# Ledger of designs, part 13: VHH binders against Flagellar brake protein YcgR (ycgR)

Target 1, 263 residues: Flagellar brake protein YcgR (ycgR), of Thauera aminoaromatica (c4kar8)
Amino acid sequence: MAELSTPSPASPAPLDGGRGDELEKFTLRGARQILQLLQDLITHRGLITAHTGGGHSFMTAVLKVDEERGRVVLDPSPDPQANRRALAAPRLTCVTQLDGIRIQFPLVGLGEGQDKGRPALFAPLPAEMLRLQRREFYRLQVPLAHELSCLLKAEDLARKPVEVSARVIDIGAGGVAVVVPTGAAEFVIGGTLPACRLALPDGEPIELDLEVRNLNRQTQRNGTEQLRVGLRFAALPRAADTRIQRYIFKTERALNAKARGGL
Short names: E, the ipSAE of ESMFold2; O, the ipSAE of OpenDDE; V2, 0.75 times the mean of E and O plus 0.25 times the DockQ between their complexes.

## First folded at step 6 (VHH; framework vhh_7n9e_1)

Design e1 (from d1 with F103W W104Y; at its last look DockQ between E and O 0.33; V2 from the best seeds 0.00; counts 0 for: pae E 12.2 > 2)
Fold by ESMFold2, look of step 6:
Structure e1 (fold): chain B 263 residues (1-263), chain A 121 residues (1-121)
Amino acid sequence: as target 1 above (263 residues)
Amino acid sequence: DVQLVESGGGLVQAGGSLRLSCAASGFTFSSYAMYWGRQAPGKGREWVSGISGSGGSTAYASSVKGRFTISRDNAKNTLYLQMNNLKPEDTALYYCARGEYDWYSGYEDYWGQGTQVTVSS
């Protein structure tokens, strides 16, 4: 049967490898670090999503590291077609997490064989592993009472500059999600909004460039439409990063204290 | 269920044109900005062009600006990429994508299977 594969849109997607400069500071290349991280995945029985070309993926795990042969041993898929796609792929991009830290690594030269008499997949040890701390993917739900806002410098439908004050609904180390009235501006996924201003409670607003990642139209109870805009920080200054992390930490601490003390 | 299906790829001589289509289903198409990306052999994915949910705003990578035109027909749930004056460096698997923010992971793009574009010298 000549059937097109069905992608799994709910699976975590790999981070864009074409943005190597942004990811380099999270990339491990030391052999000892790589071996230790792989061993940690084995010890914690980490489940891995392995991405092949064409939008396909399968679930796997690192079963062991064969240091003598310089190989990792992976659990094959019960779906033989997934295994065939993996073996045919020039590169297998593995994505997982360990204790809230996102881990991504490529495997090349994947082959099949046996481990302890059972089918297994083998590949040379990866030359690099991407280790992203939880903070890069953690998003704090902003309490309504905080009224955090972000002034967006965008364009209207006629491509004229407009400034839109947007309420921040979540915030993390890597970005924010905001809401704006629908029609207030036109946004393009992949576009950059330069010189926006993020207003935190502590200090002056932060000037930063934002990259549009997603857009969702929502209708409120009163019939008012609003647009949820997912925005990633571009080129975040260290001082701005520190202020954002301080806000997140203080708010988390306050929310945790309320949850414990309110019982 | 979200589904994106690209078509219209093929083999074309340098200087030629192709029109790519992306049929969308399983979501309210007009509520989402969409984009085209491509992946050349042995390279990472690169963003090519994006369009707002209404279709009123577009953006292009510098390498394709003036040659490619993104558009959408919200009544037909279809995204388009008109590619003119194609060059061998445009050879890639082209995919359409919907940006999505997943709270847990922080990053997730929904994408189609892709359609191959091959530009001969």
Scores: ipSAE 0.000, ipTM 0.356, lowest interface PAE 12.2, mean pLDDT 77
Fold by OpenDDE, look of step 6:
Structure e1 (fold): chain B 263 residues (1-263), chain A 121 residues (1-121)
Amino acid sequence: as target 1 above (263 residues)
Amino acid sequence: DVQLVESGGGLVQAGGSLRLSCAASGFTFSSYAMYWGRQAPGKGREWVSGISGSGGSTAYASSVKGRFTISRDNAKNTLYLQMNNLKPEDTALYYCARGEYDWYSGYEDYWGQGTQVTVSS
């Protein structure tokens, strides 16, 4: 009678991150911390992108944390196929943002059922949650009224140098996200854009090198396609860093004051 | 449906070469930048190389620069990675990816199942 050694439940795979060692300091593993963060997501009605693997994802939200049963309740997709993929996936990677801080966590052992008579997805509480708390990862949504821009030094399809004025949509200590017309220039993740110019409201543009970190094509309501480009500050002078930080701080304060009814 | 299928992986000795292929379907291949990433055992995903839709622009991780060459054939909807002077540290599951991806945060759009590359010392 060969004792079928029950395969030890495979330790949940570490959160997929480019630099696992660097992200460890931002990984929450305490039960209380995890519960609190999940509760915060509920409170703020944070939308979550749930990745099921193979390039498939759906939008969800944490509806409830069941501490007694040690499970999280998620909003199912309106797409039955997405739910099937989620249930079949060995791991669900959930990605969201709260207060400009990226949050990522895995869910394993997804099931379906009902919560208060409504269809719901259930999973055991995550063993870990990544919360990027570093200032460099914080992203301020730039008010449209500020009209921040970044002059990008890029190349066109023919590898000819082109200058593209891009609107800055978010900014952090570590970089900016910009939008450009589709076809304005060629971008590749990992590429460097040298000697770009970031325009802040408080003075002369800041010259800096930018690294392309992500690309996202967006279709506007009017059918126009735009490219969102995430850019990291590759080299930033100290003085420039100070100016950027000051802008972020000032803007955040103003936005918060307005939200509180003070302006 | 968007599909990415990698091939060309295998066992190779240090200093050897491999050529990976990624067959793409379900989208206009030439309209998208494509990327190679890799994941070593017990490590996170790592960006390796990228190429613009037209193939006019390329980028490489510092770890592979000068050794790897990314290319594409838009007529064949195929992405390639020529890997030369392979090192044991290049051992990983190699996968191709499309679209929106933050290599640092691990946010991905579409990617294949990957092909295993093993470099022996």
Scores: ipSAE 0.017, ipTM 0.301, lowest interface PAE 6.7, mean pLDDT 83
ESMFold2 (binder alone), look of step 6: mean pLDDT 84; pTM 0.852

Design e2 (at its last look DockQ between E and O 0.03; V2 from the best seeds 0.00; counts 0 for: pae O 9.0 > 2, placed apart)
Fold by OpenDDE, look of step 6:
Structure e2 (fold): chain B 263 residues (1-263), chain A 122 residues (1-122)
Amino acid sequence: as target 1 above (263 residues)
Amino acid sequence: DVQLVESGGGLVQAGGSLRLSCAASGFTFSSYAMYWGRQAPGKGREWVSGISGSGGSTAYASSVKGRFTISRDNAKNTLYLQMNNLKPEDTALYYCARGEYDSWYEDYFDYWGQGTQVTVSS
């Protein structure tokens, strides 16, 4: 009976991995900020998953912040083997959540000792801490039945002007996400698409300028590849903004009513 | 260092109004979308409202739509939340948060304040 080795939970990607540039804006490096966040973890008794590498981890907590010595005190594992792995690791990756916020930070130079007569782990204060709070409910997922579309004025590979009818998949006050067939047009992050037309159900299309903010290739269930394009409203007239807000509000209300067992 | 400091919270009766302020420093305020969130006792953090860097676009959670108004004064590096027709369900710690640089497409907030307590009595 081959013991199906439960795939060890993937170690969180190191902070320094290829996503480093994107995560930099979420990384705290200020000493005061780091201390405050660690104190918050203590106050809330936040449980921390400490990753030692090789797929190994143990549960810990921050017990104390020693500002004078510039160190953090952690609760050791009840498993002596986990503690040995932690002490042998060149880096401990700590992951936790506080009030829905994901927190990740590295500890280096781990040692063992006693705090007030109890076994404890010690490490220098982290040099950086990553904080991620998800922005929820900011963008409306457009119901498929609404069939919102945006006519994009873009260029092909030859820089020839092309018009692409794109399906709108989400909408917010600041922009839309659309899907286009792969190869339909060339998009550049930071590029402007002038005089596009956003079609809402309540009247004539809105003419507006769009700025490309992100690009993501998506594979559909049927294997077809599509390009998701995030587009910011570059210049939105007040009247257009009002219409967009009205649509969002009306749609959200309808969705909520349906979710509550309404029509 | 980026700092966000909320103020204006307090005790108010149902149907009353409050105006919250968030003083921002340590970054180019006008370049960032700003947000209000809240955390009720025993509940997780929830998004309340957002405003673009220029102030030209605003958004609201369905629960506060028509009652709350977000605004900003970029000259003063200050974010505001006018809360009208307050309900007991609005009782929470309110915090301001910074979004992505001049974008509406960020998935995360990167900075937020300590919050100001709003309590609405029945």
Scores: ipSAE 0.012, ipTM 0.264, lowest interface PAE 9.0, mean pLDDT 83
Fold by ESMFold2, look of step 6:
Structure e2 (fold): chain B 263 residues (1-263), chain A 122 residues (1-122)
Amino acid sequence: as target 1 above (263 residues)
Amino acid sequence: DVQLVESGGGLVQAGGSLRLSCAASGFTFSSYAMYWGRQAPGKGREWVSGISGSGGSTAYASSVKGRFTISRDNAKNTLYLQMNNLKPEDTALYYCARGEYDSWYEDYFDYWGQGTQVTVSS
């Protein structure tokens, strides 16, 4: 960002008024804790979604921590445009999970360079990291093999009703995240999608109302754009909640058993 | 390159109405969802309303639902906020924004305007 004598109102900025005070107790600020958490991400090969602004993001990973220079080293995107957006952004918001716990941290002052002769991105160590240890924030990453889907009742670009079968990529007690092809439907944050249908393996689909909580578009390597839509359950009957939690529990048990059998 | 210019603010008595406008340039206006936000003195910024690119879908913060109406005219590259039954707590700097608001990150707009002041007297 350019150094100016006066503030620029056109710069990207987060709006205040969310759950900031509630999240403070989950915020790590100690240097030792931050270094250990970053090292855990490296050890577990955690994939990170790095948000660059304007609803754009790319996948990355922490390659290492350079303690002597006080820097983290990130894997660059194979897409040069994603790297240019990241380098131009005033802040890179990194989001990932470690053992089902959401991890979030900002990086400021991102630069490019090389690490052992390979391209890499560098940033100062974050001054804080969010480690969100709450039941309502837990999100199961849905295995691709499940092809879990949610039928969305939305509108297309011509304002006509459309039903979109969207793949569910994560699910928790409070909602789901889905992906849809760009242009399949229009969404607005805060909008309500009534009478959607969540297909779980254990019975008839669950009919529920969903509220759009976030939108993030991603460009796949093949050039195809898709839209990640974060959806909150607006009114969830107790029976539906039980079925969702049972799905999560069963899936975690199955993944855990497969990992033990494969060791 | 991208420019958003708000207008239509001013002083108004409680119970009154104002219509805000946001003139957009430097991008394909109809391809983006657009939003209004506001910032009251001593408070953080607050999401107020959003509208899809085609205008077919709208959303409102609970504090303004039923009193404010967002609209857009894609032929004129202009976003509007009709504000009725104004209350002193609506006093704020109102700005329009482009992008994709992310409630988990609080705000992820990539461009926003300078703002227009709305002051509601008792």
Scores: ipSAE 0.103, ipTM 0.636, lowest interface PAE 6.0, mean pLDDT 80
ESMFold2 (binder alone), look of step 6: mean pLDDT 83; pTM 0.839

Design e3 (at its last look DockQ between E and O 0.05; V2 from the best seeds 0.00; counts 0 for: pae E 15.9 > 2, placed apart)
Fold by OpenDDE, look of step 6:
Structure e3 (fold): chain B 263 residues (1-263), chain A 123 residues (1-123)
Amino acid sequence: as target 1 above (263 residues)
Amino acid sequence: DVQLVESGGGLVQAGGSLRLSCAASGFTFSSYAMYWGRQAPGKGREWVSGISGSGGSTAYASSVKGRFTISRDNAKNTLYLQMNNLKPEDTALYYCARGEYDSWYESGYEDYWGQGTQVTVSS
C-alpha cells in the first residue's frame, strides 16, 4: 500500500523571483533579534495593521511577549467579525513602522483567549520579521494636520466615472496610501487610475497616474468601515517627484525635531 | 472548499472569438476580485484581466486590451472572459483565479485558481 505522499501545497511561487532575494537581506530570523524587535514595538506602542486576507485588515498592537510560552499577545479588534476573520486566516500578516523603518511579520496559529481577564489574541512567536530600511520602501505617515488629499478618478458600481477625494495617510517615493469611504468607488488591484490629483501643502496639486496595488477594508474603532487603498505612482514627472521628496524630507525633519523636544 | 472550474476553451482560427467561463464555489464570490490568467507552453503565468468584487472596475493587460472583456455574474457565481480577435500568441491554458494581497511581499497574488481551459488559436 504505497503511501500516496500528498504533494506539499506548492508554496505560491513569488510572482517576481527577484524580489525574494532582495527581501532576504532584510529578514530577521534570529530569536533574540525577533524578541527585541517585538519588545521595541511594545515599548513604542506601535499600531500594527493586521491583514487577515480577503482584502481585510484591522488595527492591533503587541501587548506582551510571553517568552516562557513562546507566544505573542495582540490586542483584539473591537469588531468581532475582524477577530473571526483573523482566527480563520491561515496567516496573519502584521505591518507596522518603527523609527521610520517598515516592519512586517507573519503570525501563524492565531488563537483567542484572555490575558489578565481581558480578551486577547495569541500566536506563536514569528519565525521571521522583515525590516525594510531602504528609502524606496519608506512611507511617511502623514500628520493629520497636513490634511493631504488625493483626488481619485475612479468608477462607481455602475462603471460611471466618479471623483473621490481621499485622505492620504502615508506617502513614499513610490506611492501613497489613501482612505476612502466604503462604496465611494470600485477598485481593482492592478488597475490604473488616470489623471489623479495629489494635493501637497506647497502648491498646486500634482497630476499623476496611479496604480492600485493594495485594497484593505478597515473597521475603525468607532465602527465605521473604510477602504484603505495602496496606490503606486505609475507615471511621475521629475518635477513632481522632486516636490514629493521635498515634502517627505521636510516633514520627517519636523517630526524628528518634535520628537527630540525641539518644538 | 474553494473551487474554480474553467470552461469554454477550444480551437479557434485567428480573428475568431471565444467566451470562457469560470464557475466558483466554496466562498462568497462577490467579496473577491477575480482574475483571468494564462500560461503558454514553456512560459510563465501571465495576468490577463481582473474585475472587482462588484464588477464595477475592470483591468486588462496591455496585450489583450481592446480585445478581451472580463465580466461576472455574482448571482451565478460565474466569471467570464469574452475574447475577440484572437491571435496565435493568445494560445495558452487560461485559468481563473481569486485575487488576494500579501502585505509581506507587497504584491497581489492569486490564492486559488482553477485547472484551466486550453485555448488554441490557429494561424
Scores: ipSAE 0.008, ipTM 0.292, lowest interface PAE 8.5, mean pLDDT 84
Fold by ESMFold2, look of step 6:
Parts: sequence; C-alpha cells; structure tokens
Structure e3 (fold): chain B 263 residues (1-263), chain A 123 residues (1-123)
Amino acid sequence: as target 1 above (263 residues)
Amino acid sequence: DVQLVESGGGLVQAGGSLRLSCAASGFTFSSYAMYWGRQAPGKGREWVSGISGSGGSTAYASSVKGRFTISRDNAKNTLYLQMNNLKPEDTALYYCARGEYDSWYESGYEDYWGQGTQVTVSS
C-alpha cells in the first residue's frame, strides 16, 4: 500500500506564447521597462524556472544586467547537464513571480562564460517580458498622493446618463477598483460604461471603456455608505494600455524602494 | 470576442441542488483555467472554485468544499458548477471567469467575466 503525498504545485509551466492577442496586452516591450523589471528581479532575489523544452527545466536567477553590452547574466545550474541543455536550446523560457505577479520572458542566444571569475550564463536582453498581475490580491494600491480618479459615464436608477467622479483605490493591467457614494449611479455586473476617463497624475486623462465586474457596499465608520466597483478595461488601445502599465510599474518600483528603506 | 454566458440559476429550497452552466466562446477554451465566483448584494466578489484547462485539477473555497463540484466539457466549451445541499448563505449572483494563465489552485487573474446567473436559496 502506497503512502500518498499531498500534491504540491509543480514549477509554473510557461503560458502559450502563440496566443498573441490574449497575451499582447500584458507584454512589456519598452527597453526601460524591461531593464527596470530585471533589476527588480535582482533586488528581490527572484528565483526563476528556466524551461529548455522537452519537459526539462532548471532553477536560475538574474545576477545582473549588463547595460553596456546589452545582456543579462544568469546563475548557472549546479547540474552540468542542465547547463548543457540550456546552451543547446533554441530558446530559454524563463518563468518567475515577483510579489505574486507572474513574470515570463524568452532568452535567445544563450552563451556561457565568466562574470568576475565565476561561471555564468549570458543572453541578450529579452525583447519582451510578460507581466501578469493578480487583480484582487496583488493589484497596486494607489497612493493617496497620486489623487487618481476615474470619471464614470454611468446611468441613474431611471436609466438616464450620469457622470460620477470615482476615487481609484487600486489599479492593475486589466482594470481598476473605484469607490463611489451609494446611490450615485446604478451599476450592473456585466454592464459597459463607455468613454470613461481615468486621470493619471502626470498626463491627460485616458479615455477608456469599462465593464463592471463586481459591486461591494461598504459602510464607513461614520455611517456613510459607499460602493466599491470593480471595473475591467474593455478593448483598451495599445497606447492607453502602455501608459497604464508604465504607471503601475513605475509606482510599484517606487513603493518597493520605500518598503526596503531606500528610494 | 470573448463571451461567457451563465445559465441554470433560480430559486431553490434550502438543501436543494442546482447545476450552473457557462457557455464559452471567442477563445481556445481548453487552454485556460476557469473559475466560478459569486457576489451577494452589498458584498465583494468571493472566489468559489477553479479548474485547470485540461480539467485534471480542481480547487474550492472552504465554504463550498464537499457541496460544490466544478467540471468542464472542452468539446462543448462549457464550464459547470454542481451545487448540492444549498444553504441561504449561498444566495448570490454566480459568474464564471477565465483565468489569464493556468493557475487554478490559486486565485488567478480573472480578466473576463460572464454576466452572471442568480441563485436564491430560501427557507
């Protein structure tokens, strides 16, 4: 009789990069964004599962980014066979998490060498990195000083148009959560709010379509009621998506630096 | 265009059963983890259950484990939730969601939601 072990999650498997349109909205292609995300992985000592294909993988980490040569430096495996598989692979698919956010990126042109006399693996900087954020647990909590608001084009109980200025309490790559006074408008899960305007602190508001995904009534300690509304970005143009993701990434970087005692 | 359409809700007596369905279109259904969530009036979203893209692995919130069963039929692009021994506290708008990656055993990114189907449990 076999003693069953409790299953544990295996190393994260790569998402299918061939889906193009589904993952493109989460794909970072800006050189500065990529460099910053790699630096964050270094700072947080993020362990990376590097998939070589054929069901093989090994654990690694980004040791540094060499901006002058345009490459990343990776920790080699203590298993020489894993290193040989990685060097023979046409690409290395790297998967990791940073504060619960799934990060995935390809490396091509992997080579071996030394960094300061220690064995290391090298690759050109990735041209793209996938960053998938959790919507409900690991979304960016918007700092109050940023004064983020979203003008909602909604309907009242008589189904007449009404505009509601809502405070944004969190923001992710796929949407926002806002608060509004109870009764300011009627929201229906699945309903669409066209041409809303999200105000970012350093630019003109972004015009975007929003879909209502959740509603939660909150009673404040002073007895005042407000409604928390979870909103998804619908059909977001690439330029708007880029601005939102850049805001999130830059703000996460700044908040993480403060949390570690440095900016 | 991604579409998720829930059905099968209704009014049921405490102790009764319902089976919810979620018809999916506009994406490769078998490639994505799928979830059921629920929202009672005036409360936030509650994750209920998730299932891997293949259907080989499932997970449940503690409040429903042993009473609810999630399943999928990848040939019919349909997600199901069998709800047994229903209680008044199960009253909510139930909706299905598509995960952004195959991470059913944790709360994944839920970026596409159905419109929901109302379940009301009386008595």
Scores: ipSAE 0.000, ipTM 0.109, lowest interface PAE 15.9, mean pLDDT 75
ESMFold2 (binder alone), look of step 6: mean pLDDT 85; pTM 0.864

Design e4 (at its last look DockQ between E and O 0.01; V2 from the best seeds 0.00; counts 0 for: pae O 13.4 > 2, grease 24.5 > 24.2, placed apart)
Fold by OpenDDE, look of step 6:
Order: C-alpha cells, then structure tokens, then sequence
Structure e4 (fold): chain B 263 residues (1-263), chain A 122 residues (1-122)
C-alpha cells in the first residue's frame, strides 16, 4: 500500500524582484492597515499556512494582536518539531486567504511563550502584508438593495435596436454580469453592445461599450427562464474605471462591516 | 395567500385589440414589480412586459414593443396589458407574475396566475 505522499505544498515562490512594482500596489505597510487585516484574520478564524523554509510548513492562526507590545500571537503547531522549525527559521512566511483574497506576510523574530496559560508563538508585527486582490477576477456580488442596473443597447431577433434595462448581479474591474428576461434581446457571444449605460448609486450613469462574454440560461424554481449575461468592459474611460472601483471598494467595506456586526 | 387572477382574454382578429387585467391580492401590490408573460402552445414561457412597483419604469419584449402597453393601478391592485395591432403570433396563454421588490430589471418572478387565453385569428 504505497503511502501516496501528499505533495508538500510548494513553498510560495519568492516574490521575484521584477514583479515587485506590480506587487507594491497590493502591499500594505501602514500600521493601521496591518493591524486591521490581522484583526480581520482573527475575526474570521482564518487558517494560516506558515512556511518555515526547506519545504516545511504548518497550520496556524492569529490568536491575538498585542498592539501595546507590537506583537502578534500565533497558535502553535501540535507538532513539536514544526514549532522548533518555526523558531529556528529566520523568517516565517504566512499565507492565508480572506474573502477569496490571498494574503501573505512575513514574520521575523519568532519566539515561544504562553498566552493566558496556553502555549503560543509570538512575533513582532509584520512590517508589510501582501493582499493580492486579483482585481481582474474579483467580482462583487451586488446587494439587491443597491438596484444596480445597466441599460443595454442590443438587437432583437429582427436586428432591430432595443434597449433593455438589466439588473447587475455582480461587478468587477473588468465587467459586469446582468440578468435579463428571456426574449428581451438577442445576445451573441463576442458581440459588442455599444453605448450602454451603467447606473451606479453615486451619480450619473456611465456610458460604456460592453462585450458579451458569457450567456447562461437559468431556469428558476418556478419554471421561468432568465438569461444571465456576462459582459466585459470593452472601452472604459479612466474616470469610469475610478468610479467603478470606488463603488466596489465602498460596497465591499460596507458588506464586511455588516458581516462583522458593526452595522 | 398571494393570488393573481388574469382576465380579458378572448378571440380577436388580426389587427385587433385586447386589454388584459390581472387582479392581485395577498400582498402589498405597489411594493412589487409585475410582469406579463405568455406561453404559446408547444412553446416555453416568454416574457412580454414588466413594470416597476411605482409604475415609473416599464419594459417590453422586442416582439411586442410599440404594440403593447403595460400599466398598473396600485389603488385597485390591478395590472393591465393593452394589446394593440395583435398578430397571430401573439396567440398564447397570457399570465401575470409578481416580480422582485420594486424592480422589474431582474426578470425574477415568484408567483403567477392561471392565465387568460388570447387567440388571434388570421
């Protein structure tokens, strides 16, 4: 019975120096930001893979942030050998995910001790935390209460121009997904919908060109068919991009605050 | 209990007109978008028209645009569909449906009536 050696999770490739500039925009260095993110990890009980080097890692969690002492408290491994490796390592590379966002941060100066009578690992607060929001792939689920809509300029079966107001169900930096009643318009994957209007809550609709990327017919429980249309922003003005990003950020923050019981 | 009762269907000659009504009960009518759909024999359900809870926004399928007019009287809890210049292709069972809260955009319906038959003869 050959023990299928579970492939040791490949040590995250060192952030190659050349990608450094691209990663800077995703790197948090502000003390407040770092503290907040660590607190978020605590709140969500996020499991962290701690890499000690040499292909070794163990699972941990942030138990506490001690702001007064400027240190983070980690859950030790149940494996004493893993803890020894961690303590011997010049650097601990912590990798986790929160809300679909990959988070990576280094810890240096790891020590062991007790927190409230329980064994714990201690490290100074990280100097930086990398939050890799694949902005390109991140899709915010639009709250129903926002009633975000997009006026689509499409064609019917007879190629007559029609305007269809579609509900936006998700939005990202690269596009939107909308739902339309079946038969409202004809959509072709790869087709362009020119001069559409995206309505955001914060001002006038944004005029933009949309490219149809995906079509999905959904049958509701009641038997009614709905068409989900995935749309890419074909030509987005910089100002529009900024507004969309702002909306996404603001909404995400609000949702997170609500989830934390703060609203 | 939510109830939707359609009326006003019948036999009409091509080019004729009909006015459909949908009486709604069991919910706050003005708070919901309402829709008309139709189902032709042997075909699936087809969306025809939608109206927001307030009546301020309307939408139409391309096949009926310019010929049909959706309206509502929230005081009477009644949805209407004025159908003009009817065509044989409009022959179907027409039903009203309740949509989402004050939004006709999604096309989501959770309740519908039994429908009223519209037959357009050539």
Amino acid sequence: as target 1 above (263 residues)
Amino acid sequence: DVQLVESGGGLVQAGGSLRLSCAASGFTFSSYAMYWGRQAPGKGREWVSGISGSGGSTAYASSVKGRFTISRDNAKNTLYLQMNNLKPEDTALYYCARGEYDSWYSGYEDYWGQGTQVTVSS
Scores: ipSAE 0.000, ipTM 0.233, lowest interface PAE 13.4, mean pLDDT 84
Fold by ESMFold2, look of step 6:
Structure e4 (fold): chain B 263 residues (1-263), chain A 122 residues (1-122)
Amino acid sequence: as target 1 above (263 residues)
Amino acid sequence: DVQLVESGGGLVQAGGSLRLSCAASGFTFSSYAMYWGRQAPGKGREWVSGISGSGGSTAYASSVKGRFTISRDNAKNTLYLQMNNLKPEDTALYYCARGEYDSWYSGYEDYWGQGTQVTVSS
């Protein structure tokens, strides 16, 4: 199906906001490299955010690679609407992280079917995969056990002030991503949330201003829908920055120790 | 099937006002945040203003804050930009856009209209 919008001379930027030529160094195009990376995702049971466009995404996983037919097999969502959006999308943009390295790949020609009697989604193997091994793009995936939260000072549907305790799902040098239940508050890209409070485990909450950079409606593996909000730190004081970096470093060290056996 | 059609541009004198409209179709309008952008001659795209799906929250670029007002009518599937106290530097092609998806930091515009020209004479 042809693109509905008139093409412009400015191509859309890559999802990670980098220039496309800067990302070329991290792009895999060899068939064997692609197959190996997909197999690594399967082996590690990597959780993948699949973006269907229109500000929607759902959680999935690569179940297998059918090399004989040149296809990948994905776990469908329990939410039928998420699956319909995926099947209708001209492009499914899959994003995940493996061993602290961001992985992104497109899937086109998505279809539905069954794999060993279970519902599944199928697509041709991607022609390329981004394997972004560069520190400034790093986002620590926050362990659920930490129950890291950020108190957002936002507005509800009636434009009344509301405080929303949002779970932090990742954190990096420049910001956090949080999840909130749908309907908990209204957000707009470019909006500023003043005097929010980021709760770190090792001290008092950090008061900071946050800028809304991203909004995605995300269907989780269990089928529930939540709003993923990407937030940038604005005017971060040195003390706050130090505490955030310390949290990231300590958590990375603890996770690496568990991965190495911890003895 | 997503379609965004801007209208209401034109030539105005500095200090004047215009109201831009964006007619939306092919999606559930009230479920999406919407924004206005502009592109002046010889410059890249500039984000101008955004509004939440319900219309309850708005945001503005510092260059237009206090002069422009974004609004929406979800019953008419229409996005608006009221532009007051226009200046020659506001001269640009103005377009509406539906929210983008972004996995981590920033994303692409999912859909954007053809734009409507605003020209502000001295």
Scores: ipSAE 0.000, ipTM 0.325, lowest interface PAE 12.4, mean pLDDT 78
ESMFold2 (binder alone), look of step 6: mean pLDDT 84; pTM 0.851

